# Designs tried in a protein design chat: VHH binders against Lysine racemase. Part 24

Target 1, 368 residues: Lysine racemase, of Oenococcus oeni (q04hb7)
Amino acid sequence: EAIHRSTRIEFSKSSLAYNVQYTKQVSGAKTLWLAVKSNAYGHGLLQVSKIARECGVDGLAVSVLDEGIAIRQAGIDDFILILGPIDVKYAPIASKYHFLTTVSSLDWLKSADKILGKEKLSVNLAVDTGMNRIGVRSKKDLKDEIEFLQEHSDHFSYDGIFTHFASSDNPDDHYFQRQKNRWYELIDGLIMPRYVHVMNSGAAMYHSKELPGCNSIARVGTVVYGVEPSEGVLGPIDKLKPVFELKSALTFVKKIPAGEGISYGSKFVTSRDTWIGTLPIGYGDGWLAEYQDFQLLIDGQKCRQVGQIAMDQMMVALPHEYPIGTEVTLIGKSGKYENTLYDLHKHSGVPPWKITVAFSDRLKRMVV
Below, E stands for the ipSAE of ESMFold2; O stands for the ipSAE of OpenDDE; V2 stands for 0.75 times the mean of E and O plus 0.25 times the DockQ between their complexes.

## First folded at step 11 (VHH; framework vhh_8k46_1)

Design m3 (from g4 with Y57R; at its last look DockQ between E and O 0.87; V2 from the best seeds 0.00; counts 0 for: pae E 2.3 > 2)
Fold by ESMFold2, look of step 12:
Structure m3 (fold): chain B 368 residues (1-368), chain A 122 residues (1-122)
Amino acid sequence: as target 1 above (368 residues)
Amino acid sequence: AVQLQASGGGFVQPGGSLRLSCAASGFTFDDYAMGWFRQAPGKEREFVSAISWSGGRTYYADSVKGRFTISRDNSKNTVYLQMNSLRAEDTATYYCAAKTNRGDYTPRYDYWGQGTQVTVSS
C-alpha cells in the first residue's frame, strides 16, 4: 500500500452493514456468508474480514487456502469456508485452521483419509448442477461420498453441501430452473448436513422463494459490496449503498494557455486558457486507461479528467484555480453529485467487479 | 400517458434481417431497463432480450444469442432489436417492455407495448 499519499479507498463499515441487513431482508436468509475472495473483490481482504462480523456477516468464504490462512493469521476466528479445491496434501492444514473445506470427489476423500492422521476435516460437498466447474454430478456419486464420510467419522465431519447457479441473474430463467430442479433431484432422500447453501447474489435477491428448505444461507459478494447483481435489469439500483469511496487530492495546479496538449501524445488539446490539476493516481493503481475523460468530483462540481492516464498520475480540467491539497473524489460523493461504479461502467464499458478487482495492492485501503 | 410504440415488423424470408424499434414517451426513459419479449400463437410469452438503463448490460435468450442484438438510444427514447439470420421459429408478435431501475424487488415490467408482428416464411 502507498500510505504516504492522499490517494485511498475509504471503505464504509456502515454501508456494508446496511447491505448485509438489506440482503437478509430481501432474500429471507437467516445466515449470510460474505465472499472475500480476490482481496474482498478489491476492497481489502483483511480490512473487510476484520469488520465483517460486527456488520452482521455470519461467516467468510474464500477461494484458496492461503486466503483463509491469512485471515486466521490476523487473529480472526470467524467461520471460514474454502470454496476452491485444495490439494489433498494440505487437508491436515485445513483441519488445523478450522476451515469448512470443499470436496469434489470420493477419490479426494479416500486420499485425505490416508494422510489426516489425528486430524478431523470439516467437509463441504460440492454438487455440480450445471455450473460445470466442480462437484459430483450424480446421485450415486453424492451418496457414495456421504457414506464414505459417515464410515470414516474419525477423519471427517459432514458439515456442508452446496451448488452454485450459473445464471441466477438472467431474465431468462430456464437454466436457473434446470439447475434448481437438478439440485432437488440429487439431494432427495439423502442425509443433509448442518449447512445447505445454494444462494449466490442473484439467487438470494431474485429466486429465494423458489428454494424452499434451501434458502436459509446466502453466500454472497456482489450484493453486499453494493452492486445490484443485474445492474438494474431485474432489481433496483437505488437500494444498495456503495461500500467505498475512491479519493485523492491535487498535488499541482497551473493555468495552461489555449492550444496546449495534455499528457502523452498530446491528444487532449485545451480549447481555452484552462486551469489544470494533477493528482497521484494512474493505471499502476488500477485506474485503467478506459476511464479516461471520466467526470471527477471536486468541491461539489464535475471536473473532466483530461489527457491520457499515466502509470502514477493524471490531470483534470478545473473551472478555476484550486489550492494544492484540494480533495478529488473519483468514486463517491461530493456536494450534490455522486460517482458510482455504474457511472464508471457506463463511461468505460468496464463492469463493476472488473473495476474494483483491478485496484492494485499499491492503492491504500482504509475502513471508515 | 405512457406509450411504448413498437415497429419494424413484417414478412421476411429465412436468413433475412429485421430491425425492430420501440419508441417510448410519458416517462424518464433513462431510468428504465428495456426488454423484448415474443409470443407465437398458442405459446407462452417468452423473453427475448433485455438492456440496462445505460446500455451497459445486455441479456439474450439462448435461442437468439449471436443472431439478435439489443441496443438503445437514450437521446431518442428508443430501444432497438436487430434481428439477423431469422428462422421460422422466430415468427411471433414482439413486445417491448420497460422496467424501472428504482423501488423494491419485483418480477413485473411496468409498461408494455402493443407489439409488432414478425413473420419468417419462404
Scores: ipSAE 0.568, ipTM 0.837, lowest interface PAE 2.3, mean pLDDT 93
Fold by OpenDDE, look of step 11:
Parts: sequence; structure tokens; C-alpha cells
Structure m3 (fold): chain B 368 residues (1-368), chain A 122 residues (1-122)
Amino acid sequence: as target 1 above (368 residues)
Amino acid sequence: AVQLQASGGGFVQPGGSLRLSCAASGFTFDDYAMGWFRQAPGKEREFVSAISWSGGRTYYADSVKGRFTISRDNSKNTVYLQMNSLRAEDTATYYCAAKTNRGDYTPRYDYWGQGTQVTVSS
């Protein structure tokens, strides 16, 4: 992290807590697992994970084993679900760290049984109802897995079962209904574990009442991070709170005469004497070329980013001279103005999650 | 006054194309998701397509997926529905509708336009 500069992501603990509570309220879920994959969608894996419990999060969901390991090594003992499949050779590691581990095949279980030794793995069975990503698709296979787990209880604990909805945020819920029906068909008459979880963000917010016996757990990401899953098509976008801001400060300020080019290629040329500020942020931080000319916020007013974004710096046109160190808000509030993630999305065409995940590890992340 | 004015309907042969437009006025356009619905004679009104306020999310009924494309131009306060590979079963009166992206989780559209007739026949 480049900490010796003002550029930073500020993650709001209070906003996270609010969104968690709101999600639980709307969905009726008693348990919320927060997806923190992809560096918590760019918000910072460890800092988000550290405050998650205090914010009402009951567990964490990661994509890969190493995310879980990183959380554990940071001293966090929260419940962790590994959503993605892992190589069977790492099963002992998953057991040692007490991860709920997603399993998609009987063959995997058979292989794991041979190598677990004294370890006992907490197993989360994946059921494919239409996502076609991972999981068993037949009732027979699911039953065979469950039976295997029961027969090999020395090495396995049948603790979870889940499916993932592919279209839970679509106003046309036909596909959702198909998956839902398939889910109930597949699990009918089978032994259920402690954790039966099917609600992603869309299902939690829009379909929880349709999931009897399976709506106690919300396994969510988008909504808790302040982004409405349907972006207003099914749910309101003004009820969730933004959880992060991106801020920087002027590192250099100068008055540039008329007729001068700014930055590489002089694509921007001053039409008049203009005060220009320099910011210590650029491509290397994840401020993408698509964000060119975005209006930044300084002292409660909009200021246009001008000239080509540089690898580590960019320039902004100022209405007057500001002192070095003046705060610049790229995403967030300044006075009566607010740059939201959606504003940047609209400007650039870049999807919100691609925006957030693109922020590099070089950016300091602070909990506020 | 709120207005949603749809246009672009007409007669087309199977396999043909039409482009519907809906011009909006009287409300803040970019605060609303826009949708297209259709109603055939003797049938209930059905969802066809929707687009979020920013255009970042688009949704389609299964029956039109891959054939229809929804888009919007917020600078023109207009939503579009490009309809390709039209079929006889696409014959209906098409309606444009607006849904606020704020408030609650009520699945209702706030404003509805007048219908435009689409007839697909050989």
C-alpha cells in the first residue's frame, strides 16, 4: 500500500452495519453470510472481514482457499465458507482451518477420504439447479454424496447444502421459478444439514418468502455493499448506503496560461489561464481510462479532470488556486454534491463491480 | 404532466424487424427504470423487457430473449425496443412503462404510455 499519500478508499463501518440490518429485515434471514471474494469486491478483504462481525455479519464467504487462509492468518476466527471448488489435495488444509468446504462430486469425496488422515472436513454440498457452474444435477448423485458422508463420518461432517440462482433479479421470474422447483425436487426426502442456503442477493431481496425452509440464511454480497441487485428495476437504490468513498488531495497546483497542453498528447489545451491541480492517482491505482474527464469534487464544487490520465497522476481544472493538500473527492460526498459509484458507471460504461474490483492493492484502505 | 409516447409499431412479416420508441416527459427520466409490456387479444399483459435507470441492467422475457434488445438514451428521454426475428406470437399492443428506482420494493410501474400495435403476419 502506498500510504504516504492522501489517496485512499474509506470504508464505512456504519454503512455496512446499516446495509446488513436492512438486508436481514427485508429478507427475513436470521443469518447473513457476507461474500468477501475478490478482495471484498475491492473494498479490502481483511479490513472488511475484521469489522464484519461487529456489523452483524454472521459469517464470511470466499471464493478460493487462499482468501480464507488470509483471513485466518489475520486472526479472524469467523465462520468461513469456501464457495469455489478446491483441489482435493488441499482438503486437509481446509479442514485444519475449519472451513465449510464446497464439494461438487462423489469422486472428490472419495479422493479426499484417502488423504484426510486425522482431519475432519466440514462439507457443503453444491447442487446445480440451473446455474451450471458447479454442483450435482441429479437426485441420485446428491443422495449418493450424502450417504457417503454419513458412512465416512470420521472424515466428513455434512454441514451445508446450497444452490445458486442465476436470475433472481429478473422481473421475469420464470427461470428463478424453474430453479426453485428443481431445488425442492432434488432435496425432497433427503437429509438436510445445519446450513441450507440458497439466497444470493437477488433471492434475499426479492424472493425470500418463496423459499420456505431455505430462507434463514442470506449469502449475499452486492446488497450489503450498497448496490441494489436490480439497480432499481425491482428494488429501490436509495435505501442502501454507500459503503466506500475514494478520496485524494492536490499534490501540485499551478496556473497554466492559455494555449498550453495538459498531460500526454496534449489532448486537453487550456483556452484561458487556468489553475491546474495534480492528483496522486492514476491507472496504477485502478482509475481507468474510461473515467477520463469525470468531474471530481473539490470544496463542494465540481471540477473536471483534464488531460490524459497518467500511470500515477492525473490533473484537474480548478476554479481558483487551492493550496496543496486540498482534499479531492472522486467517489463520495462533498458539500451538496455526491459522486456515486453509479455516476461513474454511467459516465464510463464500466459495471459497478468492475469499477470497485479494479482498485489495486496500492490504494490505502481505511475503515471510517 | 407525465407522458409516455410510444411509436414504431406496424405491420411486418414473420422474420422481420421493428424498432419501438417511447418518448418520456414530465418526470426525471434517469430516475426511472423503463419497461416494455405487451398485451395480445384475449391474453393478459405480459412483461417483455426492462432497463435500469443507467442502462447498466437489461432484462428480457424468455420468449423474446435473443431477439429483442432494449436500450435507452437519457439525453433524449427515450427508451427503445429493437425487435428482430419477429414471430406471429409477438403480435400485440406494446406498452411503455416507467418505474421509479426509489422508494420501496413494490413491483409496480408508476407510469404507463398508450399502446402501439405490432402485427406480425404473413
Scores: ipSAE 0.882, ipTM 0.953, lowest interface PAE 0.5, mean pLDDT 96
ESMFold2, look of step 11: ipSAE 0.560; ipTM 0.836
ESMFold2 (binder alone), look of step 11: mean pLDDT 79; pTM 0.790
ESMFold2 (binder alone), look of step 12: mean pLDDT 79; pTM 0.787
OpenDDE, look of step 12: ipSAE 0.876; ipTM 0.950

Design m4 (from g4 with D30S D31S; at its last look DockQ between E and O 0.91; V2 from the best seeds 0.00; counts 0 for: pae E 3.5 > 2)
Fold by ESMFold2, look of step 11:
Structure m4 (fold): chain B 368 residues (1-368), chain A 122 residues (1-122)
Amino acid sequence: as target 1 above (368 residues)
Amino acid sequence: AVQLQASGGGFVQPGGSLRLSCAASGFTFSSYAMGWFRQAPGKEREFVSAISWSGGYTYYADSVKGRFTISRDNSKNTVYLQMNSLRAEDTATYYCAAKTNRGDYTPRYDYWGQGTQVTVSS
């Protein structure tokens, strides 16, 4: 983390809390689990996890064991679900850290049974209804897993069962309907655990009423981090609050005569005497080359980023001289203008989550 | 008054191509997602394709994926549907529709065009 420069991500606790409440309201879910995988979608694993409970989050979901361990080692005792499969040899560790652990096969359970010793593992059964990623695909296999868990209750607690919808945010809902119908066929007549959770962001926001008995838990990331999953096709883009701003400041300012090239290859050439500012952010921070020419916000005005983005720095055209230290807003508000992830997506073709997860560890992350 | 005027339909042989256009007026086009739907006689209206207000996301029904391409030109207030490798089962009236990307959730598109007929037959 580069804590001795102006370039930073400012993460809004109040916006996160608002989005959690809004998501519960729209979906009707009583329980919300926040996905904090991939460094909380680039916002900071520990920074987000530390504030989640007070924002109304009822539990955390991670993709890998080490993300869960990091959260525990930071002193956070919240509910944690490990969504991704783990190597069976780490089953005792998952038990010791108190994770709800996703299991995809009976063979995994049989192997874990042999190595758990005195540990008891909290089990989340994966059911593959058409994502084709993880989980059992037949009622027979699902029954066999449930029976095994019940017959080996010294080592296992049957606490969760889930599926994941591949296209819950698609206006064409035929695949969602197929997965939904398959889900209810597979679970019909089976013993159900405490946690039945099928709703990702799209299912929570668009399909919750179509999921009777299985719509109490929202397992979400996108909407809580302030992004409408369909970019306005299925739902509005003005109800969720952006959860962060990306800001920097000018570190060098000079007037460049007309006709001079800026940055590598001199591909941008000034058309008149122009004030040029330099700010300490580049593609080494995750501000990708595709973002070239994006309008930055300075003093409530739109100022074009100019020239090729370097690894650690880039330049911006200014309407007049500004002092060194003048704030630059890359994503966020300045005066009447706002740059959103949607604006950068439109400009660059890079989807919002690729934008945020690309931010490197060098970018300072602070909660505001 | 709001208008969505679809055009570009016609008769075409199987394997042929058509380009549909939908010109919009009476609302801020750049704040709307645009969609194409179709309806054959005696059948339900079905989703064909959609594009987000920015053009950043596009969606296709499985039956047309790889053959149809949606695009938009916000400077001309127009959405397009390029239809390639047409089949007899693509025969239908094609409707464009607009949905606001702001406000509250709604189960419906806000505005609908009159449709344009596409007939694929040898």
Scores: ipSAE 0.413, ipTM 0.767, lowest interface PAE 3.5, mean pLDDT 92
Fold by OpenDDE, look of step 11:
Structure m4 (fold): chain B 368 residues (1-368), chain A 122 residues (1-122)
Amino acid sequence: as target 1 above (368 residues)
Amino acid sequence: AVQLQASGGGFVQPGGSLRLSCAASGFTFSSYAMGWFRQAPGKEREFVSAISWSGGYTYYADSVKGRFTISRDNSKNTVYLQMNSLRAEDTATYYCAAKTNRGDYTPRYDYWGQGTQVTVSS
């Protein structure tokens, strides 16, 4: 982390708590698992994980084993689900860290049984109802897995089963309904474990009532991070609170005479004497080229970013001279103005979750 | 008064194209997701396409994917539906509708326009 500069991501604990409560309220879910994959969607894996329980999160979901390990090594003992498949050779590790571990095949289980030794693995069975990413597709295969787990209870605990909806945020819910029906057909008459979970963000917010017996757990991401999954097409965008702000400060201020080019290629040329501020943020931090010309906020005013973004620096036109150190809000509030992730999304065409996940580890992240 | 005025419908041969427009007034257009629906004789009204307030999210019925494109111009308070490769089964009265992106999770469109007829026939 480049901590010796003002550029930083601020993550709102209170907003997170609010969104968690709101999500539970809307969905009716008693248990919420927060996806913290991809560095918690760019918000910071460890800092988000550290405060998650205090915010009402009942468990964490990661994509890869190493994310779980990192959380454990940070001293966090929260429930952790590994959503992605892991190489079977790492099954003992997953067991040692007490991860609910996603399994997609009987062959995997057979292989794991041979190497687990004294370890007992908590198993989450993946069912593919139409996402076609991972999981079994037939009732026979699912039965075989369950039976195997029961027969080998010395090495396995059948603790979870899940599917993932591919189109839960679509106003045309035909595909959702197909997956839903397939899900219920596949699990009908089967032994269910403690954790039956099917609701991603879209399903939790829009379809919870349609999922009897499977709507007690919300396994969600974007909605808790303050991003409405449909951008208002199916749900309101004014109910969730933003959790993410990006701030910086002027590192250099100068008055540039008329007729001068700013930055690479001089794509911007001053038409008059202009105060120009420099910001210590750029491509290396995850401020993408698509964000070029996005207006920034300084002292409650919109200020135009001018010139091409440099690798690690940006320039902004100022209405007057400001002192070095003046705060610049890229995303967040300044006076009566607010730059939201939706604003940047509209400007760039980049979806909100892609915006946040693109920010690099170089940016200091702090909980506020 | 809220108004949604649709235009651009007409007669077209199979494989042809039409572009529907819906001009909105009487409400804050940029605060609403917009949608297109259609109703054929003897059939229920069905979803065709929707676009979020920013235009960043678009949705399509499976039956029109790859053929129809929804867009909007918030500066003109207008939503568009470009319909290409039209088929006989696309024949219907098309309706423009507005759904607020604020408030609650009620799956309703607050405002509906008058229908515009699209007829695809040889």
Scores: ipSAE 0.618, ipTM 0.842, lowest interface PAE 0.9, mean pLDDT 95
ESMFold2 (binder alone), look of step 11: mean pLDDT 80; pTM 0.798

Design m5 (from g4 with Y57W; at its last look DockQ between E and O 0.80; V2 from the best seeds 0.00; counts 0 for: pae E 2.4 > 2)
Fold by ESMFold2, look of step 11:
Structure m5 (fold): chain B 368 residues (1-368), chain A 122 residues (1-122)
Amino acid sequence: as target 1 above (368 residues)
Amino acid sequence: AVQLQASGGGFVQPGGSLRLSCAASGFTFDDYAMGWFRQAPGKEREFVSAISWSGGWTYYADSVKGRFTISRDNSKNTVYLQMNSLRAEDTATYYCAAKTNRGDYTPRYDYWGQGTQVTVSS
């Protein structure tokens, strides 16, 4: 992490808390599990996990075993769900760290049974209703898994069951309805565990009333990180608060004569004598080439980023000389202007969650 | 006054193509998601396609996916629907609609155009 430079993400605890409560209100969910996979969608795995409970988050969801282990090693004993399948040889480790562990097949359970020894694994059964990623696809296979868990209760606790909707944020809800109907068909008449969780961000925000008996748990990332998943097609973009600002400061300022190229390949050429500022952020931080020419905010004014984005630095055209140390807002507010992830998505074609996930570990994260 | 004027419909043979346009006025176009819907005689209106306010996301009904392409030009306040590989089942009046991306949540589209007829027949 580069803690000795101005470039940083300022992550808002209060905005996270607001978005958690708003999501619970809209969805009616009494339980919210926050996805912190992929470094908390780029916001900082530990930074976000440490504040989650006081923001109203009831548990954490990660993709891989090592994400869960890192959270435990930081002293966090909150509920943790491992959503991604793990190699069966790590089942004892998942038990040791007290993870709700996703299981996709009976064969996995049979193999785990042989190696758990004295360990008892908390099991989350995956049901594939049409995402075609993980989980069983038939009632027979699901019933066989449940029966196996019951017959081997010395090694397994049947604690969760879930599916994932592929199209919950689509105005055409035919595929959502097909998955929903398939889900209820598959679970009908089966023993249900404590945790029944099917609502991703789209299902929570748009379809919760259509999921009776299965709408008490929201397993969400996108909306809690301040992004409306349909970007205005199904719901408004101004009801969730942005959870971060990305800021830097000018480290060098100079006046460049007309006709000079800026940065690699000299693709930007000044048309007149122009003040040019340099700031310490580049694609090595995750500020990608697709973001070239984006309007940055300096002293309440829009200033165009100019020239190719370098690994560690980039340049901005200034309306006049500014002192070294003048703050630059890349995402966030400055005066009457605001840059949002939606604005960067529009400019770059890169979706909001891909923008934030791309931020590298070098980019300092501060909770504010 | 808000207006959505759809155009570009007509008669076409199966396998043919049409391009629909919807010109918008009376509101800040960039603040709205846009949609295309269609209604055949005696049937309920059905979703065809939608595009987010920025053009960043596009959505399609399963029946048209791979054949239709939605796009928008915010400098011209216009949304388009390119319809390829047309089939008899695509025969309908096509409506454009606008949905605000701001304010209170509502599941409904705020503004609707008059529509343009598309007829696909041998």
Scores: ipSAE 0.498, ipTM 0.806, lowest interface PAE 2.4, mean pLDDT 92
Fold by OpenDDE, look of step 11:
Structure m5 (fold): chain B 368 residues (1-368), chain A 122 residues (1-122)
Amino acid sequence: as target 1 above (368 residues)
Amino acid sequence: AVQLQASGGGFVQPGGSLRLSCAASGFTFDDYAMGWFRQAPGKEREFVSAISWSGGWTYYADSVKGRFTISRDNSKNTVYLQMNSLRAEDTATYYCAAKTNRGDYTPRYDYWGQGTQVTVSS
C-alpha cells in the first residue's frame, strides 16, 4: 500500500452495517453470509472481513481457498464458505482451517476420502439448477453424494447444500422460476443439512418469500456493498448506502497559460489561462483510461479531469488556485454533489463491479 | 400532471422495423426507470423491456431479445424502443411505463402512458 499519500479508499463501517440490516430485513433471512471474493469486490478482503462480524455479518463467503487462508492468517475465525471448487489434494487444508467446502461430484468425495486421514471435512454440496457453473444436476447424483457422506462420516460432515440463481435480478422471472422448481424437485425427500442456502443478492431482495425452507440464509454481496443490482428497476436505489469513497488531494497546483498541452500527447490544450491541479492517482491504482474527463469534486464543485491519465498521476482543471493538499473526491460526496459508482459507470461504460475490483492493492483502504 | 405520451406505432410488414418513443413530463425523468409493455388482444399485458435511470442497465424479454433495443435520452425526457425484425406475434398495443428508483421494492410501475398500436401483418 502506498500510504504516504492522500489517495485512499474510505470504507464506511456504518454503511455496511446498515446494508446488512436492510438486507436481512427485506429478505427475512436470519443469517447473512457476505461474499468477500475478489478482494471483497475491491473494498479490501481483510479490512472488510475484520469488521464484518461487528456489522452483523454471520459468515464470509470466498471464491478460492487462498482467500479463506488469508482471512484465517489475519486472525479472523468467522465462519467461511468456499464457493468455488478446490483441488481434492487441498481437502486436508480446507479441513484444518474449518472451511465449509463446496463439493460438486461424487468422484471428488471418493478421492478426498482416501487422503483426509484424521481430518474431517465440512461439506457443502453444490446443486446445479441452471447456472451450469458447478454442481450435480440429477437427483440420483445428489442422493449418491449424500449417501456417501453418511457412510463416510469419519471424514465428512454434511453441513451445507446450495444452488445459485442465474437470473434472480431480472424483471422476467421465468428462468428464476424454472431454477426454483428444479431445486425443489431435486431436494425433495432428501436429507437436508444445517445450511440450506439458495439466496444470492437478487433472490434475497426479490424472491425470498418464494423460497420456503430455503430463505433463512442470505448469501449476498452486491446489496451489502451498497449497489442495487438492477439500478433501481427492481429495487429502490436510494435504500442502500454507499460503503466507500475514493479520495485524494492535490499534490501540485500551477497556472498554465493558454495554448498549452496537458499530459501525454497533449490531448487536452488549454483555451485560457487555467489552474491545473495534479493528483497522485492513476492507472496503477485502478483509475482506468475509460474514466478520463470524468468530473471530480473539489470543495463542492465539479472539476474536470483533463489530459491523459498517467501511470500514477492525473491532472484536473481548477476554477481557481487551491492550496496543495486540497481534498479531491473522485467517488463520494462533496458539498451538494455526489459521484456514485453509477455515475462513473455511465461515463465510462465500465460495469460497477469491474470498477471496484479494478482498484489495486496499492490504494490504502481505511475504515471510517 | 404526469404524462407519458407514446408514439411511433403503426402498420408494418413482417421483417420490418418501427421505433417507438415515449415523451415524459410532470416528474423528474432521471429518477425513474422506464419500461415498455405490450398487450395483444385476448392476452395479458406482458413485459417487453426496461432501462435504468442512467441507461446503464437494460433488460429484454426473451421474445424480443436481439430484435428490440431500449434507450433513453434524459435531456429530452424520452425513452425509445427500436423494434427490428418484427413478427406477427409482436402485434399489440405498446405501453410506456415509469418506475421510480426510490421508495420500496414494489415491482409495479408508478406511471403508465396511453398505448400505441403496433400491427405486424403481411
Scores: ipSAE 0.573, ipTM 0.836, lowest interface PAE 0.8, mean pLDDT 94
ESMFold2 (binder alone), look of step 11: mean pLDDT 78; pTM 0.782

